VHH binders against Prephenate dehydrogenase [NADP(+)] (TYR1). Designs and how they scored, part 1

All scores and structures are predictions.

Target 1, 284 residues: Prephenate dehydrogenase [NADP(+)] (TYR1), of Saccharomyces cerevisiae (p20049r14to297)
Amino acid sequence: KVIGIIGLGDMGLLYANKFTDAGWGVICCDREEYYDELKEKYASAKFELVKNGHLVSRQSDYIIYSVEASNISKIVATYGPSSKVGTIVGGQTSCKLPEIEAFEKYLPKDCDIITVHSLHGPKVNTEGQPLVIINHRSQYPESFEFVNSVMACLKSKQVYLTYEEHDKITADTQAVTHAAFLSMGSAWAKIKIYPWTLGVNKWYGGLENVKVNISLRIYSNKWHVYAGLAITNPSAHQQILQYATSATELFSLMIDNKEQELTDRLLKAKQFVFGKHTGLLLLD
Below, numbering starts at 1 at the first letter of every chain, in headers, positions and changes, except where a header shows other numbers; Kabat numbers aren't used for antibody chains.
ipSAE, averaged over its two directions, is called F for ESMFold2-Fast, E for ESMFold2 and O for OpenDDE. V2 adds 0.75 times the mean of E and O to 0.25 times the DockQ between the complexes of E and O.
[cut] marks letters that were taken out.
Atom coordinates printed by the task and the answers are left out, and those that the model quotes come from them; centres of patches stay.

## First folded at step 12 (VHH)

Design f4
Fold by ESMFold2, look of step 12:
Structure f4 (fold): chain B 284 residues (1-284), chain A 121 residues (1-121)
Amino acid sequence: as target 1 above (284 residues)
Amino acid sequence: EVQLLESGGGEVQPGGSLRLSCAASGFTFSDYEISWYRQAPGKQREWVSTIYSGGSTKYASSVKGRFTISRDNAKNTLYLQMSSLRAEDTAVYYCAKDSGYGWSSGYEDYWGQGTLVTVKP
């Protein structure tokens, strides 16, 4: 059994190294134009480097497309037809609808589609981190168990969803929180001040430092990757609209000095959203 | 946005030397690996050298011992000292923050415009 990885960006490399460390045979590629440099750069690696995705696809029993979401359709169109009969294929994108559409459009019909999403960045220890596994199409009875056995080496907390559930949950949790922090940054830009930038040496308290770091991280990401996907997701549109509405309602209470009503509303929200919390808070 | 501006190219005789520079802006230069690539007439672009954030370096076998990559993090500048130049070194040389691994978007935002090096027979 051979695992193929198309794309050796940070996340693809993480997977390649984890799989080879666990004893799996791994064949990797990136763009053909990078073959000579990658062969030299990774001469000591345990995975096998090949020239292009055709060579990966013709040799692999499980193929992971580790490419940016904006390129998934083009790359699957190029390499998907070279997949062996009965190959399992998946990706790593954070919004699954475009990825699933590309697989259904360009893969041979005999391929299974089982895809994943690690809910962490490539520099984070994978142990204990959430890993979404999506069994979209399984024509062969052992395909799902095989993918689970491969992913076990990450020691992640495996979560099983459909792509629709994944995209809805992602919209509910990631798109809205990104929109909130982007909106705060936009507001700060309009008044020409970031609250924590009264000099790089200004003290940032524990909780305030966390807020600053989250804001910086979100603004440091390639905005087209996240904003574009959030704009095209109908569930994200609804949740962002609800966020904007709720923010406006709270603001109205503050401007009108309705302290008791504001307090009551926040306590009800706390109880509903966080009333079952029993653990330590961040920075405890 | 990320910007990379190469300079220092020109014509040189075989065995000669040139020093290329790459001025970087729009990112925290010291945190990233930065690379030189080149594209000879009629050929695919090829990797030349990389310098990592920790200061370690790697070279393509075709240039090892002749080219030296370095960085000045205070000036956000990458350098390539080229010596013992050969006709085969004739190419447009590019500076890159991200080599496009994993089919990264924003190619033009991560590559410079290039500087031409010509080594005469």
Scores: ipSAE 0.153, ipTM 0.501, lowest interface PAE 2.8, mean pLDDT 81
Fold by OpenDDE, look of step 12:
Structure f4 (fold): chain B 284 residues (1-284), chain A 121 residues (1-121)
Amino acid sequence: as target 1 above (284 residues)
Amino acid sequence: EVQLLESGGGEVQPGGSLRLSCAASGFTFSDYEISWYRQAPGKQREWVSTIYSGGSTKYASSVKGRFTISRDNAKNTLYLQMSSLRAEDTAVYYCAKDSGYGWSSGYEDYWGQGTLVTVKP
């Protein structure tokens, strides 16, 4: 069987190489206008590079669209109809709703839809990392088995979700987290006071350490990619807005010296999030 | 905003050497791969070389052994040392960066204005 990859961005390339290394036949393309450059650039690659997604689609048993969520509809509209009979089609987008909608709209009805999402960056080893597999539409059990077999070469921790569940979880983990950590970093930069420049024991404890480290991770890497992934999720918009609103409201309470109201609001949030939980949240 | 500005182009004799620079701004330079492209008169733009964030490099076959790509992260500057220049190396040279959003590797979204290199006797 042949695996097709449409889009040779960082993650597309990662998958292409991993699958090739595992012994799968892999056929790839990127934008057609850059075929010559890419042919030169990837001359030593073991995967096959073709000019466009039509060529990938006609030859592939499993097609993975590795494109941005914002472009997935257009790309699938273009190449989706060229999928051969009975092919499995998936994507790598971090926002699955647009992807699924595109597949449902533009793929032949005989195509199975099994999509994936590695929850890590392209520079991270796939081993042990979370990998979401979404069996959205499959006519045959063998389709899912095949996809699982292919994805097994990543040695990732496989998690099975619906696209709805995926998008919700992604929103929860990316949107608010991103907003919060950016806010923290921005605040530090603004006041020119940084946690790591303060006393050794000023910021200790599991939660504080995690917050600082994750914030630093965001700012020390391709943060724009993270931002893009978070923002393209429809659920993310509401979360970000709510975050901003809540932050503003809390700040207002502080300025207005409304201690009791602030306390009540925070305790309500605590109750909502943690319920009856008591004690340490982390290993502290 | 991402900005790329090439410099160092000029006229050189065959067999000569030239060093191009690309000043980058608007992003964390050290975290990204950066590439050189060139476009000769009447020809399509072609990939020349890439240097990755980790420092590894790739070259087009046509320039391998003659060109050296490097970067100075402290200066946010990309370099292309060209040696043994040939007439066919005559082109406008561009530095380029991808957007990093997935559908971008090999299809750069950010380009400089380019610098002209002319190799003639």
Scores: ipSAE 0.000, ipTM 0.215, lowest interface PAE 13.9, mean pLDDT 86

## First folded at step 17 (VHH; from f4 with S105R)

Design j3
Fold by ESMFold2, look of step 17:
Structure j3 (fold): chain B 284 residues (1-284), chain A 121 residues (1-121)
Amino acid sequence: as target 1 above (284 residues)
Amino acid sequence: EVQLLESGGGEVQPGGSLRLSCAASGFTFSDYEISWYRQAPGKQREWVSTIYSGGSTKYASSVKGRFTISRDNAKNTLYLQMSSLRAEDTAVYYCAKDSGYGWSRGYEDYWGQGTLVTVKP
């Protein structure tokens, strides 16, 4: 059996290398315009690089679309019809509804749909990290067992969900961070102070650019989704309440000049949240 | 924030040598693969060389045997030693934190400002 990977970003490459190291035959592609450069770059790789997703799809028994959610529909529409009869197809997106809709719309009806989501970045050791496996459509009873056998080489902690459960849980775990940025924006609006300026006085990059860009995106495109989900999930309420409590406690330590207690609390939080991680979290 | 600052470019005669440097900051340099790319006037950016966190190296066929990539993890610095330079090597050379070629690479790619290398005819 041959595993196809469409998309050689960091996660697609991680999977390709893990699968070939485990002895699977792997065929990969990315955008056609980069084929010649990628062929040189990966000339010594154990996986086979081909020109496009048609070539991957016609040769693979299991296809993983490793592309961004915003592109999944277009790419599946292009390459999905080239899938062999009975092929297992899945993706790696962090929001499953658009991915599932694309697969249902464009794949041949005889394809099985079993998709995954690694809940870690591509530089993290996969062992022990959560791996969501979503058995959406298994018309052939051996398909689920096969996907489990392929994924075993990651040594991840496998978690089985529907795509609806996955999307709800993912929204819930993100709600407090969005509430934090919404709260900061509301505070800035109330006191009429915005700490950053656009134009010729623009910021020049780094962590401050990340903060501004996240704030702009949340207030422009995403806040409605996460605010709505925060209302509907009791565990999101508890997380947001703890955020508000922690913010008040830290502020009290600051205005009371309790520098050592503040430092101790921040170091404990760093150790718990990040463990052995060094450097910047978002940009590492 | 991730910062990559290239230096060492300039004009050189055919057959000459140059050493490019890339100072990196804002990430754990030793954990990541880092690459050199180049872009000649009127052409698309092309990959030149990559060095991995373990020290292994890869080269484009057009530069193999003439260019040497290296890194000093203690100084967070990437190097490109170029020798036997040809007119075809004239380009702006970029240091990049290589996150792959996937459809999502634009969200995770980091580039330096570039340094111009000119090989006189």
Scores: ipSAE 0.013, ipTM 0.425, lowest interface PAE 7.8, mean pLDDT 79
Fold by OpenDDE, look of step 20:
Structure j3 (fold): chain B 284 residues (1-284), chain A 121 residues (1-121)
Amino acid sequence: as target 1 above (284 residues)
Amino acid sequence: EVQLLESGGGEVQPGGSLRLSCAASGFTFSDYEISWYRQAPGKQREWVSTIYSGGSTKYASSVKGRFTISRDNAKNTLYLQMSSLRAEDTAVYYCAKDSGYGWSRGYEDYWGQGTLVTVKP
C-alpha cells in the first residue's frame, strides 16, 4: 500500500516522515513551482517526491490532502479526478465542511472518504495527542481498518467523529477563545497601552497573566489562519456572533449603570461554566 | 510541447573558452531545473551541471571550477560558459529537462538535439 500526501507544509511533512519511518511507502508533492527547491531540500528523504498531485494520485492507495482550507476545493478539483479506482482520500484541514464538500464534489464516486485532523502543532510529538478520524464514506470495512492502521503509527489518541461533530467541537474550542484573545490584543494595540508596560507590577499574576500570554502566543503565530478558520466554520460564525452580542450587552449594562442585572448575568454564566467548583482553576 | 535547442558548439583549442546556449520553450522556464549533459565518442552520456529554479547550481567534479551554468529567465535560455577547455571535454553537449517523476539524475525526459564541442590543437 502506498500513502500519498498532497501538500508538504509542516503537517504534511510530519505525516510523510512518520509514515515513512513506520515502513509505509509514501509519495508526496507540493506546488509544482516549488518542485526543484523541494527536490533539493528533501534529497535525502525516504519518501518519494513528485512534481504534482496527479502523479501522487495515480500511485496512491490513500491520499491525504495537506493543504489550507481556503485552497482545498481548487486543489481537489485539480487532482481529485486523477485518483485511481478504489482510492481512499482524506485531508488534514481544521475545518472539515469545505474539505468534505470538495471531496464529494470532485472525487470519483468510487473513492472512499476518510479524513483526519491532528489537534496539535507540527513541532509537537504526535504521541498521546488527539487525532480525529472521520469515516465519512467507505464502501468496505477494510478501508477504515487500513486508515486506522496507518494512523496508528502516530501513536495518537484516536477520536472518531463525524465532520459535523468535528466542526462543532473545533468551533467551541477555537473560535470564541481566539476571538476573545484577539479582541484583547487588538484593544491593546489600538490604545497603545499594554499590560506588561503598566506600573511597577507589570504582571498581576494568575489568570490575567495566562490571558496575556495566550494572546501574545496567538499573535506571534499565524493568527490569520485561525481567523480564517473561524470564518470558514459555520458553527464558529454563530459563536462569534453570540460572543459579540454578549459583549455588547454587557457593556450596555455597564454604561446604563445596571449593576444588579450585570452581576446576575455574570453569576449565571459562572454557574454554568464552573458549577459548584470551589477549588483552584489552575494547577499549582 | 517542450522543446530544447542547443547552440554555440564548435572547435576550440586547449585552454580556450566557449559558451553554449539552450533555448527552451513549451513550459514555464523559470519554474524548473534544467541541466547540461555531454556524450563523448564511445562513452556514455554523463551529467555536467544543473541549475535549479531558485538559482542554485551543481557541477560534476570534472568540470567544477571551469564551467559555469546560468540562466536567463526572460529569454528562456540556459547557458554553459566553458573555460580552460581540455581534450577530454570533447563531446556532444545536451540540455535536458526533468519530467518531474522524481527519478534519479540521468532520467530526464526532454532533450535537445545536442551541439558538438571539439577541443583540439
Scores: ipSAE 0.007, ipTM 0.237, lowest interface PAE 10.4, mean pLDDT 86

## First folded at step 25 (VHH; from q4 with D104R R105D)

Design r3
Fold by OpenDDE, fold request of step 28:
Structure r3 (fold): chain B 284 residues (1-284), chain A 121 residues (1-121)
Amino acid sequence: as target 1 above (284 residues)
Amino acid sequence: EVQLLESGGGEVQPGGSLRLSCAASGFTFSSYEMSWYRQAPGKQREWVSTITSGGDTNYASSVKGRFTISRDNAKNTLYLQMSSLRAEDTAVYYCAKDTGYGWRDYGEDYWGQGTLVTVKP
């Protein structure tokens, strides 16, 4: 069996190497205009490099599109029809809806669709990391077994979801998290202070450290890219709206000097999230 | 934020040597493959060399045997030792962190400001 990888970024390359090391035949490509460069760059690689996705598609039993969500439709439209009969096709996008839609629209109907996503992003060591496997469309149980066998070489914790479930989970983590941390960062910026400068007992503890670090991390990166991905997730829309609504309502309570109502609402939320938990949630 | 700062460029005579440095910050340097690129006047940017996180190295045919890429993870620094420099090596040299995906139009490629190398008699 031959595994095809279209896209040789960090994740594509990682998979290519892992699969090759595991003894799978691997054929890869990136953008055609980079072929000559990549040929030299990966001259010592054990996987086969070809000029374009057509050549990958014609030779692969399982094709993994290692392409960002914003480009997945175009790339699948281009190379998808070249998939040989009975090919399994998947991707690595963090937002699965556009990927699945592209596959459904542009792949031959005889292709199976089994896609994956690492929840922890690109890392060198895949061992123990959550790996989502989505069996979206498969004609035979053997297709899924094959993909599982291939992915087993990553030594990841395999989690099986639908793309809807996946996107819901992703939305929960990406949309609300980004909105919250961006809001915190924005607030600090507006008052022209850093949280760690406010006093000895403020922002103390593991949870507070995590909040600050994640906020700074988000702002330090191209957060708009990830925000865009979150926004493209339909499940994220509801969460963002709810966040905005809740924030507005809380603000209104503050302006109206409704201290008791505000307190009650916050305590209710606390109870819902943490139950009877007391103390620090994380180590100091 | 991710920052890459190239240094060490300058003017050198043909046959000379030069060592470029790239100071990296804002990410776990040791975990990433790093590359050197260069762009000559009026030409497109071209790949020069790559070093993996494991220390494997590759070179463009045009620089193979003359250039050596290395890294110091403790210092978060990438190096390019250039020897036997030629006029055609004249370019702005960039260090780069590759994108998470194969297509490099997602905006996750990080480049420094570059350092100019001029090989002139």
Scores: ipSAE 0.133, ipTM 0.645, lowest interface PAE 2.0, mean pLDDT 87
Fold by ESMFold2, fold request of step 28:
Order: sequence, then structure tokens, then C-alpha cells
Structure r3 (fold): chain B 284 residues (1-284), chain A 121 residues (1-121)
Amino acid sequence: as target 1 above (284 residues)
Amino acid sequence: EVQLLESGGGEVQPGGSLRLSCAASGFTFSSYEMSWYRQAPGKQREWVSTITSGGDTNYASSVKGRFTISRDNAKNTLYLQMSSLRAEDTAVYYCAKDTGYGWRDYGEDYWGQGTLVTVKP
């Protein structure tokens, strides 16, 4: 069996290299206009480079679309019809609803749909990191087992979800927490008082340094990642709006000096979100 | 607002040298892979060279050994040192914030306006 990768951005390249290192046959492409430069750049790579996604699709038994989320529909519409009968197809986007919709709309009906999401950046060691696998459509009993065997080389912790569960969890954790830290940085910029203008560790405890460094790391991320998380995930829209509402409500209690109501609300939120956990870390 | 401003182009004799610069702003320059592309009149834009955030470099075969890409993260500036220039190197040279791999859209925000290099016949 042959694994196809359409898209050689950072994550697609990671997968291509991991799969070839494990002994899988891998055939890859990106845009036709990049074919000549990619041949030169990856002349010594173990994967086979071809000119377009038609050539990948006609030769592959498992195809992974590793393309920017805003383009998934267009690229699947172009190359999906060239898929072999019974091919397994998946993607790598961080918001699955648009990806699943594109696959259902444009793939041949005899294709299986089993898609993935690595919950780490492309420069991180994959071992032990969460890997979401979504078995959306399996008409052939061996398809799910095959995808699991392919993904085993990543040595990730495999997590099995529906795309709805994935998008909900993403909205509740990754998109909303990123928006919260971006909002902190935006507020600092607006008031022109930055934590590091006072010097690192000058008047901050360890916790404040953690918050600042997380914010810096998130601001250093590529903007298209945030566009994918914030713009293309409807569940993220609801959760980000709820975050903004909650922040405003808490602030209103603070400026109105409603100490007991603020305390009661925070204790209820603590119990609901964290239960009766009493340590400083969830594992304490 | 992401901005990339190329400079250093001009006319040069065959065998001559030029140094191109690209001043970057509006993003964390040190975190991005940076590239040079060029476009001759009537031709498609072609890749010239790439430098990673860690400083690793790669070159198109047509320029390898003649061009050197470098970056100064403290000055948010990308460079292309060109030597042994040939008539076929005549083009508008663009710096790019990243690559378009994975069907990433290159908008005007990810390319500079370009700087013209003319190698005289």
C-alpha cells in the first residue's frame, strides 16, 4: 500500500518523513508551480515527489490532505475525483467540520474517510503527543486498522473522537485559550503598559512569568493557525464570545465592589470546571 | 501590518556582484523561514533561496555557489549576496515571509514590492 500526501507544508513534511522512515511507500505533491523547486529542495528525501495531486491520488491507497484549512474545499474538489476506488482519505486541519464537508461533497462515494489531527507543532517530537483519529466513514473493515498501523510510527497517544467531539474540545481548549492570551497581549498594547517593561522577575511571581511566556509563544505563532482556529470553527466563535462575556461580567462585579457575588461566582466556576481539586496542578 | 521592503537592486555588468536587502516589520521575523524569489519579464515567479529560523540555507541549482542568503534577526533584515551575475539573473527579486507550501495563500502582505536587478548583456 502507498500513502499519498497532498501538501508539503511543515506538518505534511513531518508526516512524509515519519512514514518513509518507518518503511512506508510515500508519494507527495504540492502546488504544480512549486514542483521544480521541491525536486531540488527534497532531492535526497525518501518520499517520491510528483507534480500534482492527480498523480498522488491515482497511486495512493491512503491520502492525507495537508493543506491550509481555508483551501481544503478547493483542493479536494480538484484532486478528490482522481482517487482510486476504495481509497482512504483524510486531512490534518485543526477544525474538522469544513474538512469533512469537503470530503463528503467531492470524494467518490466508495472512498473511506479517516482523518487525523496531531495536537502538536511540526517541530515537536511526536512521541507521547496526542493524535486524534476520526473514523468518519469506513465501508471496508480493514481501513481503520490500516490507518492505525500507519499512524503507529508517530508513537503518539492515539485518541479516537468524532469530528463533532473534536471541534467541541478544540473550541473549549485550544481556540478559546489562545484567544484569551491574545486578548491579554492586545490589552497590554492598548494601555501601553507591558509586563516586560518592568523587567523580567522584577515584581512578578513565577505564575506571572508563566502567563507572560505563554502569551509570547502564542503571539509568535503563525497568523494562519489562528485564522483557522478562530474563523473556520463555529464552536470556537460561541466559546470565544462566552469568554468575552464572562470577562466583562467579572469586571462589572469588580468595579461595582460586589465582593461576595464575585467570590460565589468564582467558587461555583471552580467546582464546575475543576471539581474539588485542591492542588496547584491538576495532577496534585 | 506585515511589510517587506526590498532594496539593493540596480544595473551590473556580467560577473559583477550585488547585495539585496529586505527590511521586515509587522511580525516576529526571527520565528519565520524567509525566502527570495525572482520573476523575469514574461516568466513565472521562481524560487531562489530559503533560510530557516535556525539559519539553515538552501538554494535553487541555478544560483547555488553564486548566491548567499543570510539574515540578521536583530535588525529584522534578510539579505541576498549575489556574485558572478549572468544575464539570466535579470529579474525583479522578491523576499517572502514564508513559503506557499500546503496551499498557503501568498497575499500582497507576504511579498515585498520587489527590487529590479539588471545584468547588462
Scores: ipSAE 0.279, ipTM 0.581, lowest interface PAE 1.7, mean pLDDT 82
Fold by OpenDDE, fold request of step 28:
Structure r3 (fold): chain B 284 residues (1-284), chain A 121 residues (1-121)
Amino acid sequence: as target 1 above (284 residues)
Amino acid sequence: EVQLLESGGGEVQPGGSLRLSCAASGFTFSSYEMSWYRQAPGKQREWVSTITSGGDTNYASSVKGRFTISRDNAKNTLYLQMSSLRAEDTAVYYCAKDTGYGWRDYGEDYWGQGTLVTVKP
């Protein structure tokens, strides 16, 4: 069996090396115009480098498109039809809807679709990290077994989701969380009052420390990358809108001095999230 | 914000030497692979050299044996020592930090403004 990788950015390269080290045959390409450059750059690599995605597609049993979500449609439109009969095709995008739509639109109908998403950066060891596997369309159980065997070499924690479930989860973790903590940070910056400048009794709980630390971590990193990803995620749009609506409504209740209604709404949310849990959520 | 600032460009005669510098800020410099690229007038941007975070180096065949890439992590600075310069080395030289994107696109990478190297008799 031969694994094909279209796109040799950081994550594509990570996969190429891991699969090669595990003993799989790997054939890779990037943009055709960069072939000569990449040939020199990766002259000592054990994977095979070819000029374009057509050559990868014709020789691969499992093809992984390692391209950005914004480019996935165009690239699959170009190379997808060159997939040989019985090929399994997947991707690595962080937003799966555009990827799945591209596969459904441009791949031959005999291709199986099994896509993945490693929930870590290229500099992180794959061992123990979450790996989402989406069996979107497979004709034979052997297809999924094969993909599982390939992905096992990453030693990641495999999680099986639909692309819809995946996008909802990523929306929660990438969009709503960022919106909430960015809002907190922005508020502190505007009023020029920060949690660490307040008295020791104000932030004594573990949950409060987590809120502050997460906010600071978001501002210290490339938060715009995650924001950009959220823009392409339809679930993120819905969640952000709901967040904004809820925040506005809660604020209105406060201004209107509707204490009981506010309390009821918050308790309902608490019950939904935590159920009958009454213990500590964090080590305080 | 990631910032890359190239310097050291200028005019030199064939066979001469020049040292380029790239001052990096806005990220943990020591943790990333860094590269030099160049773009000659009317030509596409081309890869010149790369140095990994561990210090391993690689060169384009056109510059191998003549150029040396190095880095000073304490100063967050990337260097390119150029020797035996040729007319065909005339170009704007760019310092680059690769992104985590899977599909190569120069527009997606972090680049400086570049520094012009002109090799003329």
Scores: ipSAE 0.040, ipTM 0.472, lowest interface PAE 3.4, mean pLDDT 86
Fold by ESMFold2, fold request of step 28:
Structure r3 (fold): chain B 284 residues (1-284), chain A 121 residues (1-121)
Amino acid sequence: as target 1 above (284 residues)
Amino acid sequence: EVQLLESGGGEVQPGGSLRLSCAASGFTFSSYEMSWYRQAPGKQREWVSTITSGGDTNYASSVKGRFTISRDNAKNTLYLQMSSLRAEDTAVYYCAKDTGYGWRDYGEDYWGQGTLVTVKP
């Protein structure tokens, strides 16, 4: 059995290397214009590099599209029809609806659709990290078992969701995090105190630089427009209201100087969120 | 927000040397793979060299042994030391953040404005 990877960005490369290290045959491509440079760059790699996704698709029994989410439809339209009869196809995008729609629209109907999402960055050790596996279409009884056996080499904590569940969980997480960062910007604007005006440079510390940079990014590009639509979603309102309530409760403990109660509450929250919990962080 | 400013281009004689610089801002420079590309008149942009966040380097065969890519993470600056220059090296040279692999959509945010290198006939 042969695994195909279309797209050799950091995550596609991670998968290619993990699969070959585990003994799987792996065939990879990226854009045709990058073929010669990638051939030189990865001359010593264990995976096989080919010129395009047609060549990957015609030779592979499991194909993973590891491409930028905004291009998934175009790329699947181009290479999906070249898939062998009964091939399993999946992707690695962080929002699954467009990916699933592309697969359903352009893949041969005899293909199975089993897709994944590693919930970590490409430079992180995969062991113990969450891996979402979405069994969307399995016409052949061995397909799901095969994908599970391939993904086992990552040593991740496998989590099985539908694409709807996955997308809802990711949207709900965005709603809360966006509300938090937008609230920081609003507070700064209301009292005219900005972190970048505090001293001799724009930011005064490492962790504070990260928080300020994320807030500026959310305010400065169109992510907040689309994430704002998710915040107005009724299913997200409960989480946003709970955020506001929790922030007020913690603040009250701080101004009342209830140090032990504050500490106990934060430790309980830490244990609940990060203890031996084996599921996705978004599930509480 | 992301800014990449190339400099150090100019005219040189065949066999000469130049050092290109790319001043980077608006992102955590040390965390990203950085590349040089070039575009000769009437040709498509071509890859020249890449340096990873860990300092590993790679080069196109046409420049290997003549060009050296390096980075100074303290100054957020990428360099390309060019030696043994040839007429075929005449091009506008661009600094790039990430390589665009995986069909990443790119815009001017991932490329600088370029610096012209002209190697006299």
Scores: ipSAE 0.280, ipTM 0.561, lowest interface PAE 1.8, mean pLDDT 80

